# VHH binders against Glutamate 5-kinase (proB), part 6

Target 1, 356 residues: Glutamate 5-kinase (proB), of Aquifex aeolicus (o67209)
Amino acid sequence: MRIVFKIGSNLLETDEGDIDLSFLSKLAEGIKKLHSFGDKVLIVSSGAVLSGAKKLGIKEKPKDLTLKQALASVGQSYLMHLYDTIFSNYGLKVGQVLLTKDVFSKEKEERFKNAKSTLEKLLELGVVPVINENDAVAVEELVFGDNDFLAVYVSFMVNADLLVIFSSAGGLKDDKDRIIPVVEDIEKVFKYVRGTGTSFGTGGMRSKLEATRLATTLNIPVIITSKEENILDLRNLKTKGTLFKPSKRKLRNALKVIATLEEPKGIIVVDRGAQEALKAGKSLLPAGVVSVQGNFKRGDVVSIQNEEGLIIGKGKVNFSSEEIEKIKGLKTSEVRKLLNTTKDEVIHRDNMVIFL

## First folded at step 1 (VHH)

Design c8 (framework vhh_7d4b_2)
Fold by ESMFold2-Fast, scan of step 1:
Structure c8 (fold): chain B 356 residues (1-356), chain A 122 residues (1-122)
Amino acid sequence: as target 1 above (356 residues)
Amino acid sequence: QVQLVESGGGVVQPGRSLRLSCAASGFTFSRYAMGWYRQAPGKQRELVASISGSGYDTNYADSVKGRFTISRDNSKNTMYLQMNSLKPEDTAVYYCAKDLYEGSWLYSFDYWGQGTQVTVSS
């Protein structure tokens, strides 16, 4: 089985503000045991800025972008040295992989293939890849924040069997502060996360749930758990935290690409009736379109947005933005006549991913 | 509670500029993506520009690319929209919006300001 472990910067820090070496040792010991069963492991780790600040004795969170980049440069080196030293104690070898957001773009398909090939070769060599965002040189690519979404994209890239996200909360808690052991429908549990997230990270519980929703839509199960977890139990989907089951609807690879790698060329805003139809698995018809934003051609991928501004899906359009502007709100018979086409749907259900 | 207060709207001639501001409170500003929406009477609300929590990523509607610039000052909990070369079709109520989810790449705006009117008269 392939397992991706996501470690946020907050999880690398002890309550005293030092790097948690005991957690890294526990993780290494657990990975060694997973390897004995033939499992393959990847780590998506934040913590470069934190590690750099510790090495340079800087106690304040950096406000200056240049300082943040400098700390990431120092800290990435230091953090990888810690991974290498600690993991070596268990006979494990690690390899650094720094990724930017554009690796997960259809337009940069060669970069995706190269990164995938590198990760596959590292796994074949028995190496544990330690993946982070390339903070030092790619300012625009820092949009992953605490790497919850990077962990999902990596899980997709390597066809992971399980994504494990470590959290100080130890799992998703209900309104009585109890860990919810299993979640089958993630939308039903978003109500338990009304807070502002973590005090010292960008990857709060809301971020983790949104990333988890994408992962489960991609048919990848997710476990959110604490540092106290028994790593070996995770291979059997057993946890002290919360197991989020993958969607029962198997997504075709083409739709997984639309969900992850296709950059939307525009936005189609749909009314409430259309949103309910899409949620029920129907295609998007012109009558349900209320507005079009952007300039795109037939076959491009667009975001689907509801009237309140929520992105509810993505799909490949049968019509250009100009054509949709002409046919929006019209019935099927008028559409065929105006566009001289046999296509009725703005987006066919087979070319659409719905996140709701 | 989340509060978003827009300012800077007004009446201008075509080709001129306006700078909108959005003062935010009640949440950790730097951790949420922010956006500017607009809505003209009888039209649907459209996202004209968005900016990530860090300010590193910005997106624009094709209708405003090259003319509008979104920015934010996380030390002041304020987001801005610099609107240059204004056209009559830019006439709308402009709304400041906060992403529902911290750190999300899926823009799901749930918190809205009261709006500020921009009128471009020929």
Scores: ipSAE 0.000, ipTM 0.177, lowest interface PAE 15.2, mean pLDDT 81

Design c9 (framework vhh_7mjh_2)
Fold by ESMFold2-Fast, scan of step 1:
Structure c9 (fold): chain B 356 residues (1-356), chain A 119 residues (1-119)
Amino acid sequence: as target 1 above (356 residues)
Amino acid sequence: EVQLVESGGGLVQPGGSLRLSCAASGFTFSDYYMSWVRQAPGKGLEWIGRIYTSGSTSYNPSLKSLVTISRDNSKNTLYLQMNSLRAEDTATYYCARHLTGWYSEFDYWGQGTTVTVSS
C-alpha cells in the first residue's frame, strides 16, 4: 500500500510557536510499523518558512516574498535535519525532493516522468521521500492551498492508495461541531461549507476540501485527521477524523491527465439541469450552457462552473469560445445547421472530468 | 485608520472591459501582499488573485485568462483589469490586504465597488 502524508505549516507548530517534535516522532514510529507490513510512505511537508524563522529568531511573520523565500531556504535545511534526526531513531532513511508546479504540466511531460522515476527509485531503496515546493521559484497556484494540491499531484504521480491530510481541525465538522466520519458525496459537503457566507474565513478547510475533491475524483481516498490519529489504523481506512471515499467511477488515465496536467484556457458556466446531467455521466450539450468566459479554440481544455461559481469539472471542447457563444441554449439540430458540423456536444463525456 | 477604497465599478456591456482601482492609506502599501475578491448577489466570496510585494501575481486558475492584477507603489494603488466581461461577472469587487504577508489570511477589506454587466 502507498500512503502520502501531507503536513501543513500550522500543523508542525505547537501552541508555543515551536516545531512539534513529538508529532514527528509519533509519525516516524507509525511509518516504521507501516513499513513492517510492506507499505510505502511519502511525506509532503510544509514548514520551511516556519523552521527558518525559528532558526533565525524572527518572531514576526514575513511580509516580503523575498524574505519569505530566504527563510524557506534556511528552514528547508533545518526542517530536513529534524526529519533525518528523528526518523533515524526509528531506523528510517529520508530523502529531500523539491518540486515546482511545472513538473505537473502536460507541456513538461518529461519532467513529470523524471520526477516520478526518482520517487519510485527512492521508494524501492526503502527511503521515505520528504517533498516540498521549491520555494526559490515558488509555484503561486499552490500557495493558497498550502501544499494540499501538491500532495494530490504527488499522490497521482506515485499511484497512491491513500492520501492523509493532517489538520488542526481534526476532520470535517458539521453544524454542531461534530466530526463527520465518512463522506461519500463531497459535492454536498462542499456546498454546505461554501454556504457559510465566508468561504475565506474557513480558507484552510476550503482548500483542503478542493484538494480532496480532486483526489477522490482521481480514485484516491482521502483522510483528514488530527495529530492524535493512530497512524497504523490509517492503512485500514480507519480514522478519528473524516474519510472521503474515492469516486465509484473509475477514471481512465487520459481523464486523470485532463484533471491534473492540463491548464484550463477558459470557463463554461452551465445551468442546474446540465450540472445534474453531467453528474449522471452525460455529455455537455449547448442547451445547458449559460455563458462562456475567456478565449479558447477547439480542442482546448476548459473549466466547467455552475451558476453558483463552483468549479464542477474540466473538459476538452469540440467548439471554440466564439462558436459556443453562438450555439449556447440551442437544440442539437439547430447547432448542426449553424456550424455545419456532426458534433453535437460542447464537451463529450469521454473528454470530460466531473468532480463529485 | 487603515483604509482600502475601491473605485471604477459601474455598468458595462457584455464583451466590454473595465479597470478597478483600490486606493490604500494608513499603512506602508509596498510591504503588503494584496488580493482581489468578488461576491455575486446572493453567492459566496470568490478569490480572484493576489499580487506580491515583488509585483509577481497568482490567480484563481478559473479566472487567469480574464483578469490582470497590477500595483503602483508610488501611488499606493492596486488595480484589477477585466476583459471580455459577461453577465456572470456581475458582482461586488473587494480589495483585501493580507494579514501578515502569509498567503491565506486577510485583515482589512475595502467596502467594495459594484460591477454590473448588462446590456
Scores: ipSAE 0.000, ipTM 0.143, lowest interface PAE 17.0, mean pLDDT 81

Design d1 (framework vhh_7d4b_2)
Fold by ESMFold2-Fast, scan of step 1:
Structure d1 (fold): chain B 356 residues (1-356), chain A 119 residues (1-119)
Amino acid sequence: as target 1 above (356 residues)
Amino acid sequence: QVQLVESGGGVVQPGRSLRLSCAASGFTFSSYWMGWYRQAPGKQRELVASISGSGDYTNYADSVKGRFTISRDNSKNTMYLQMNSLKPEDTAVYYCARDYWSGEYLDYWGQGTQVTVSS
């Protein structure tokens, strides 16, 4: 099977602020065992800035962009040296791959194909790719947040069987601070976390859940766990943390492209009844539309949002934003006459991805 | 380091106007959707308006459509919200946010600026 491991900066630190070499050694040993079963592994690693600060003896968080970029440059080199040295002790070879956001765009699909080909060749050579954002590129570089989304996009690109996200929390916790072992319906869990408020977006567990929602929609199971995890157990979807089960609906590649590579041109807000209908695999009808935001044309991809403000899906619209504004709340026959069309659905089920 | 700084809030009478500004630094501004969000006391934070990196696509909450206009100047790394015909229900803390994927992934927020509409 193919497994993607996502390692955040905080997971690479010891309590002393040093790089956690014991964790990297444990990970290498686990990967060696996975390789013995014919499994393929990729790593999405943050930690360049941290590694650079450690290498240069800088203990304070960088104040300016230039210093941060310089630390990332020094740190990426140092971090890769650590991966190479530690992994070589277990007979593993690593390869660096630095990616920018434009690799994961429908408009630049040749870049996606080139990156995919490179990763496939590295895997064929028995190499473990270590992937990060290209933090040193000043002009065209886009930050993937905490690399949680980069890990999902890489998992999609290589058709991963499992995405493992390491977290200091060790998994998703309930109201009593207990690890939830299995999540079947991520929407219910996401609502609880959203309701507590993430204190103005520090990017912690909320970002991991948003990335996990996308991955499970793409039919990729996700495990969020701690450094104490038994790496070999992960191949059997056994974990000390939280297993998020993949969506039971298998998506066609066209819908996976809509979910990942298509940039939405607007938002359609739906009511609770429409949300449940969409979750059940039905098309979006005008009666389910509460409001329309943005300017878009027939055939554009839009986000579908619930009344709470949560994005629950994406799809290609049969009508422009102006047309949807006019037909919301209308019956099918009225829609057909008003817009001179045989279509009565705002978005057809075959052109829609739901993240519930 | 990504930084978003709001300005332009204040106290105004109903029917008047305010213009909010959000100065952005630490990233390629033109590559990101940007948005204005607001939070009134005791209520959930909600989207007010958002704008694509190119400025060609904009989104507005129904409650502000026709009264508010979002815009951006990519040469100055600044986003604006022109608020006309202000109502008491527009009273809230207004937040600038960076939007990674067109309203789907908010990753950075400003500190917020208070807007009070009261006679």
Scores: ipSAE 0.000, ipTM 0.112, lowest interface PAE 22.2, mean pLDDT 81

Design d10 (framework vhh_7b2m_4)
Fold by ESMFold2-Fast, scan of step 1:
Structure d10 (fold): chain B 356 residues (1-356), chain A 119 residues (1-119)
Amino acid sequence: as target 1 above (356 residues)
Amino acid sequence: EVQLVESGGGLVQAGGSLRLSCAASGFTFSEYAVGWYRQAPGKQRVVVASIYSGGSTKYSNSVKGRFTISRDNAKNTVYLQMNSLKPEDTAVYYCARDQYSWGEYSDYWGQGTQVTVSS
């Protein structure tokens, strides 16, 4: 099986504010055992900025983007040295892979294929890839911003059997502060993110749940757990934290591409009634469209957003942005006459991914 | 060259008011949700208020009824009107650009502006 481990900056730091070498050793020991069963492992690691700050003796968190990028450069070198040194003690070899968001783009499909081929070759050679965002050269259009999503994109790229996200919380907790052991339907547990009387919650856990929702939509199970986890148990989907089961809907590859690699060329804002219909598996009709943003053509992929600005899906449009502006609120017969078409749906359900 | 620049922070007595401004440049402001976040010493950065591209607003329970977020797309500026300030509102306040929605992806942050509320 292929397992992707996502390690955040907080997980790499001890209570004393040092890099957690004991955790890296535990992880290496566990990976060595997984390798003995024929499993393959990739690591998506944050911590470059943290590692750079420690290397340079900087105690305050950087506020300046340029300083943050400089620290990431210093820290990425130091962090990889630590991974290499510790993993070597267990007979493991690591390889650094730095990715920008443009690798996960349909427009730059060759870059995706090249990165995938590189990761596949590293795994074939028995190497553990350690992946991070290329912070030193990232520009606004190419920034991931959150390594939880980078971990999902990597998991998709390598056809991972499991994504493991390490969290200081140790899993998803209910309203009585108890870890929920298994989640079948992720939409039902968003309410347990603390401070969630609205779409507001604790930033870290909400981000992890949004990334988990994407992964389970892509048919990849996710475990959110603590550093106290038994790494070998993860092979059997056993955890001290929370197991999120993959969606029961086996998503065809074309829809997985829409969910991940297709950069949306615009936004269609839908009303509450349309949102409910889309969640029920219906197509998007003109009557449900509130507004259109951006310039796009028939066949382009767009984001579907509710009135509160929450992205709820993505899909290929049957009409251009100009055409949708003309047909929003119209009856099916009026749409057919106005656009001289047999299509009456803005987005057909078969060409749409809803993040449930 | 995306930039977010906060202003308006300062020292104020409990029960007082303060208005924060966030001037944005280097992107099509009207297409993005923008949020105000705060971080007190030793605590996690938390969302305070968000205003979405469609005009909808959301507030943390701790500030509902006291704070108002608004935007001026012509001036590429977001405002946070803070009324009935409490000592627990003391924090560094950050403006951030949100791509997908509140809390999902904030890719650019301002430098922060200090708000101190004395009792």
Scores: ipSAE 0.000, ipTM 0.150, lowest interface PAE 18.6, mean pLDDT 81

Design d2 (framework vhh_7aqx_2)
Fold by ESMFold2-Fast, scan of step 1:
Structure d2 (fold): chain B 356 residues (1-356), chain A 123 residues (1-123)
Amino acid sequence: as target 1 above (356 residues)
Amino acid sequence: QVQLQESGGGLVQAGGSLRLSCTTSGFTFSDYAFSWFRQAPGEEREFVGAISWSGESTDYADSVKGRFTISRDNAKNTFYLQMNSLKTEDTAVYYCAAEPYLYSRDEWEYDYWGQGTQVTVSS
């Protein structure tokens, strides 16, 4: 099987703020055992800025983007040296791969192919790829979150069997601080990260759940667990943390491309009635559209957002942004006459991915 | 528009070999990953093997590992399944399948399929 491990900056630190060498050693030992079963492993690791700040003796977190990029450059070198040194103690070889967001774009198809080919070749050579964003040149990637989405995109690229996200929380907790062992329907557990103002982990957990929702929509199971987890148990989908089962809705590859590689050109905000219809597998009709943001043409991919600001899907539009602005709230017969068309759907269900 | 066509099936004795071909048209061949599936009478469709879009990674079902080899020829828009040391249990209709950029062991992931070619292994 193929397993992707995602390690955030916070998990790479000890309580004293040093890099957690003990955790990296435990991870290496586990990976060596996974390799003995014929499994393939990739790591998506944050920590470059942290490592750079430590190496240069900078105590405050950088407020300047250029300084942050410079620290990432210095720290990436140091972090990879640590991976190489620790993993070599277990007979493992590592390879650095730095990716920018544009690699995961349909318009940059050649970059996606080159990155995928490189990762496939590294796995064939028995190498563990250590992947991070290319912070030194990628301004857009610095607002990407703690690499949670990069881990999902990498998992999609290599057709992973499992994505494992390490978290200080150790899993998704209910309102009584107990770890939920299995999640079948992720939309029902987003409530556990809303309005718990006393919990210090809720902000980071929301990001992890949004990334997990994308992964399970792509039919990839996700485990969120602590650094104390037994790595071998993960191979059998057993965890002390939370297992998120892949969606039972089998997603065709054309829709997986829309979900991952198509950068949305705008946003369509829908009302609650439309949201429920989309959840039930129906197309988006003009009557359900509340507002349109951005400029896009017929055939472009857009994000679908509810009135609370949550992105609930993506789809290919039948009408331009200007056309949708004219037809929103109208009935089918009025739409056909106004736009001189036989189409009455803003987005057809066959060209739409829903994350709810 | 998009078409996949299998060839090379037939009758063979146990221990023998066959090479299946799948010729494609209607899309950019080099952008696609390719897989073979098979279906025995009365059974559900089963994964056999896959090859990545780059040709650098292959995957096989445990039952055929070491006996079957999948390959691709981008210049001919064709991919192959070399079947060696055939067993009577390999008797099935073999289907080729294609999908953009990635492959899966799950048949539901594939948008494009061939019509199937019969392979019969006698003893």
Scores: ipSAE 0.000, ipTM 0.194, lowest interface PAE 16.5, mean pLDDT 83

Design d3 (framework vhh_7sr4_2)
Fold by ESMFold2-Fast, scan of step 1:
Structure d3 (fold): chain B 356 residues (1-356), chain A 119 residues (1-119)
Amino acid sequence: as target 1 above (356 residues)
Amino acid sequence: EVKLVESGGGLVQPGGSLRLSCAASGFTFSYYAMGWYRQTPGKQRDLVADIYSGGDTKYGDSVKGRFTISRDNTKNTVYLQMNSLKPEDTAVYYCARSYEDWGTYFDYWGQGTQVTVSS
C-alpha cells in the first residue's frame, strides 16, 4: 500500500524547543518495516521555518513574508539533512520535493503531471519523498498553511491508500475529552473542534478536519494520531487515534479533479432542503438556491455553501452567475421558458462533488 | 527531559587506560547517534568518536587505533575505551546526542568529565 505521513511543525519540536529526533527515528524504523512488506511511503513535512529559526538562533516568530522565506530556505536545508541522517541509519534514502499550490491547478496541468511523474519515479527507485511547500518562492495568497491540504493533494496525486496526520492532540476528542476511535460521518463530528470559536485556523484541529473531509471524499481513509502510534499497525487501519473512514461513494476521476484542481470562480448558497437533496446524491435545482456570489460563466466550477457558511461541495455550473440570479427560487418549467433551454439543473449530480 | 551523565574520568599516567561512560535518559536511546568530543581551554571542541544507531563508527585522526567507541542499548549507555593515553589527550570529554555525522549539530551535551594524562 501507499501511505502518506503528514508531520506538522509543532510535532517536530520537543518541550525544550529542539527538533524531535526520537520521533523521526521511530518513523524511519516504522517505514523500513513497511518497505519490507512492499509498501511505499511519502512524507509531507512542515518545519522549514522553525528549523531555520533554530539554526540561526532566532527566537522571534517571523512577521513578514521575506523573513519567513529566508528562514524556510535555511531551515529546509537543515530539515532535509536531519531526515537524510536519521533515515540513513535505517538504510532509507530520502528525496526532497518542493511544491507550490499552483502545481495543483487545472491551469498548470503540466506542472501537476511533472510533479506526479517525479514522485512516481522516486517511489520506483525505493526513495522516500519528503515533500514541503516551496516557501522560498511562495506568495501570501498561495500558501498551504500547516500543509494539511498539501498532504491531501499529494495523496490524491499518488493515489494513496492511507493518509496519516500526526497531531499533538492524538486524535479527535469528544465533549468528555476522550479519543473518538472511528468516524464514519465526518459532518457529525465538526462540533467537537476545540478552540475559541474561530471558524478556520491554520494548523489546528479545524484545518485537519477540513483536510480529512476532502481526503475521505476522494476515497482516501485518514488517521489522525500521536507520535506514540505504532507505525506498523497503520497497515491494518488500526490506530491509538482516530480513523476516518473513506466515503462509501466511489468518485470518478473527473469529480476528483473538480474537488482538487479546479479553482472555484464563485459561491452558490443553498437552503437546508437543497443540502439534504445534495447529500442524497441529487442535482442542484434553482428552487434550492438562496444567493449567488461572484462572477462566473457556464461551465465554471463554483463552491456550494450552506446557510451557516460551511462549504459543502463544488460543481460545474450549467448557468452563469447572472442567469442563476434570474432563476433562483423558480420551478423547472419557469426556468426553461426564461432561459430558452432544456437544462433545468444549476449543477448536475455527475458534475458535482459533495463533502458530506 | 533529556539527560546525559558522564563518568569514568580522572588522572592517569602516560600509556595508561580509562573507560568513559555516558548514561542517557529521557529519550529512546537506540534511535540516536551518540558521540564523544573533547575540549582543551581556549580551543574548539574536537571529534573523538561517533557511533550511529546502526553501529557504524567514526574517529578523529588523533585517536584512531587507540580509542574505541561502543554502545549498550539495553543499558542506554555509550562508552569510550581510551588506550595508550598521551599528555595531548588531556581535555574535558563531552558525551553528545547527535543527528549529524560531522559533529556540528548536537542538540544535547553532557556536563563533561575531566581526563588528565600526566606523569
Scores: ipSAE 0.000, ipTM 0.103, lowest interface PAE 20.3, mean pLDDT 80

Design d4 (framework vhh_7b2m_4)
Fold by ESMFold2-Fast, scan of step 1:
Structure d4 (fold): chain B 356 residues (1-356), chain A 118 residues (1-118)
Amino acid sequence: as target 1 above (356 residues)
Amino acid sequence: EVQLVESGGGLVQAGGSLRLSCAASGFTFSDYWVGWYRQAPGKQRVVVASITSGGYTKYSNSVKGRFTISRDNAKNTVYLQMNSLKPEDTAVYYCAAESLRYGDYDYWGQGTQVTVSS
């Protein structure tokens, strides 16, 4: 079994503001036991900026990009020293892997293959890779979900059997503040996330749910749980938190590439009728399009969003943004007449991924 | 000097429209994700719309179909077109520029009041 653990900065910090060495020890002990069953583990860890601030005695969260990058440089070294020291107590070897978003781009597929080969070789050597964004040199890429999505991309890259996301909430809670033990349809539980809270959900539960939706669409189960979790129980998909079941629909590799490696060039908003048709495996027709956002051409990949503001899919368009603006809401016969074409679908089902 | 300056707020009757503008200076605006937030009296501050550096947009359920966010990176400006306004849209509207990597907004505007009369 291959398991990816995602650890956020907040989970690396104690209530007293120190780095949580006891949690790292618990994790190492659990991984040692997983290894005894032949399991392989990767860690996606935030915490470089936090670790750097601690080492330099800086109390305030940095807002200057250059200072953040400098702190990440200091902190990444310190954080890896802590992983190495603590994991060594359990006989575990760790290896640092720093990735930038462009590794997960269709245009740079060689970088993806090289990173994948490196991770595979580390696992063969019995090493636990500790993966983080290369904060010291990366320009701030505006990606929703921060390291939650990095954990999904890594899980996809290594064909993970399980993604585990640690959260102070300990799982997804319902409207009565109770942990939901199992989620089969993630769309139905987005309502339990305020979604528009203090920030836009970056690093919060909405970010974790959007990343979880991508992972389950890629046929990877996800567990969101607390530091109090029994690490060994996770290998049997047993948790004190929330288990999100993988999609029953098996995706071919071309659609997984659309879901992960293709950056959308725009957004198409669909009505409720179109959303249900798409979930039933049908193509997107012009009649179901409510609005078009962004500037894109025929063949580009776009995001599909519902009227509730949730991104529900991605696909390659048969028409440009300008063409879709002209044909939205129209019947097939009217579309053929306006665009002088035999194509009547905005996105064909074979070129579309719907998140489940 | 870093600043975000909102404009375009005011009093409007239900069913009317307003366009808010947010002018940014003192940082590399095109690299930042920008959002519009609102805070109604006695309520939590919530996001209403956001836009990435590439122009991809996201809307809250309550405003979808009525509000449109757009940006002009050449002018370092973000717009929020608000149509079919309802009394429930009454709030102070804030512009915020955020680094998504760290989860906190780096820069906030002072806010602009929008009041929708019934």
Scores: ipSAE 0.000, ipTM 0.172, lowest interface PAE 17.1, mean pLDDT 81

Design d5 (framework vhh_7mjh_2)
Fold by ESMFold2-Fast, scan of step 1:
Structure d5 (fold): chain B 356 residues (1-356), chain A 120 residues (1-120)
Amino acid sequence: as target 1 above (356 residues)
Amino acid sequence: EVQLVESGGGLVQPGGSLRLSCAASGFTFSSYEMSWVRQAPGKGLEWIGRIYYSGDTSYNPSLKSLVTISRDNSKNTLYLQMNSLRAEDTATYYCARYGEWSTLDAFDIWGQGTTVTVSS
């Protein structure tokens, strides 16, 4: 079994503001046990900026991006030293892998293949890869935030069997502050999280749920749990937190590429009727299109957005943005006459991923 | 347990003023930057402003003259003072905590929100 553990910077810090060495030791002990069963483990860890600030005695959070990048450089070295020292106590070897967002791009497919090959070789050597964003050279548009999405991309890259996201909340809580043990339909539980549809830098539970939705769409189960978790129970999908079951719809590899590696060239906004049809596995018809944003050509990948601003899918378009602007809201028969074409669908179901 | 609880919302007349509070618990409040964010019915989230742990503030330029954010670290409480309220200020108002040490200033904890309705 391949398991990816995602550790945010907040989970590496105690309430007193120190690095949580006890948690790292517990994690190492658990991983050693997982290895004894033949499991393979990767860690996606934030915490470079935090570690750098601690090493340099800086108590105030840096406000300048350049200072954050400098602290990440200092802290990445220190953080890896902590991983190496603690994990070596359990006979584990770690290897550092720093990735930028452009590794997960169809346009730079060779970089994806090279990163994948490196991770596969590390796992073959019995090494635990510790993966982080390359913060020292990251630009604002290439930053993964708190690494929730980096963890999903890594999980896709290595064909992970399970993604585990650690959270101070310990799982997804309902309106009575109780941990929801199992989620089969993630769309039904977004109501328990504030900030759905925000474009601000949103870590916390909203970011974790959006990343979890992508992972379950890719047929990867996700557990969101606390630092108190029993690591060995996770191999059996048993948790003190919340288990998010993978989508029942098995996604073809080509659609997984659209969901992960294709950068959308524009946005198509759909009405409520179209949203329900798409969730039911139907194609997107012109009648369901409310508006078009961006400039794209036939064959480009675009995001599908509902009227509330939530991204609900991605797909490859049969028409350009200019053509869709002319046919939006029209019935299929009217489209054929207006564009002198035999294609009736804006996006065919076989070229579309809906986040369920 | 870590939580944020907003209060002070309600019905207010156009041109009126209102002060919202956010009670923080389960973490060292004085060590975190805080934010206010609002969401009007059927609209996306709109950032109002940030207050650093030092008490310094940064505002959405569109709202700077109409709002003031402050904090009382001894009471673990965040405040939003709103003046000259208009119908378009009708929204659910959330307080949020910025995550520590992120290269992007991401929120890691949100309150449940308090609703402000501006109408006669």
Scores: ipSAE 0.000, ipTM 0.166, lowest interface PAE 18.2, mean pLDDT 81

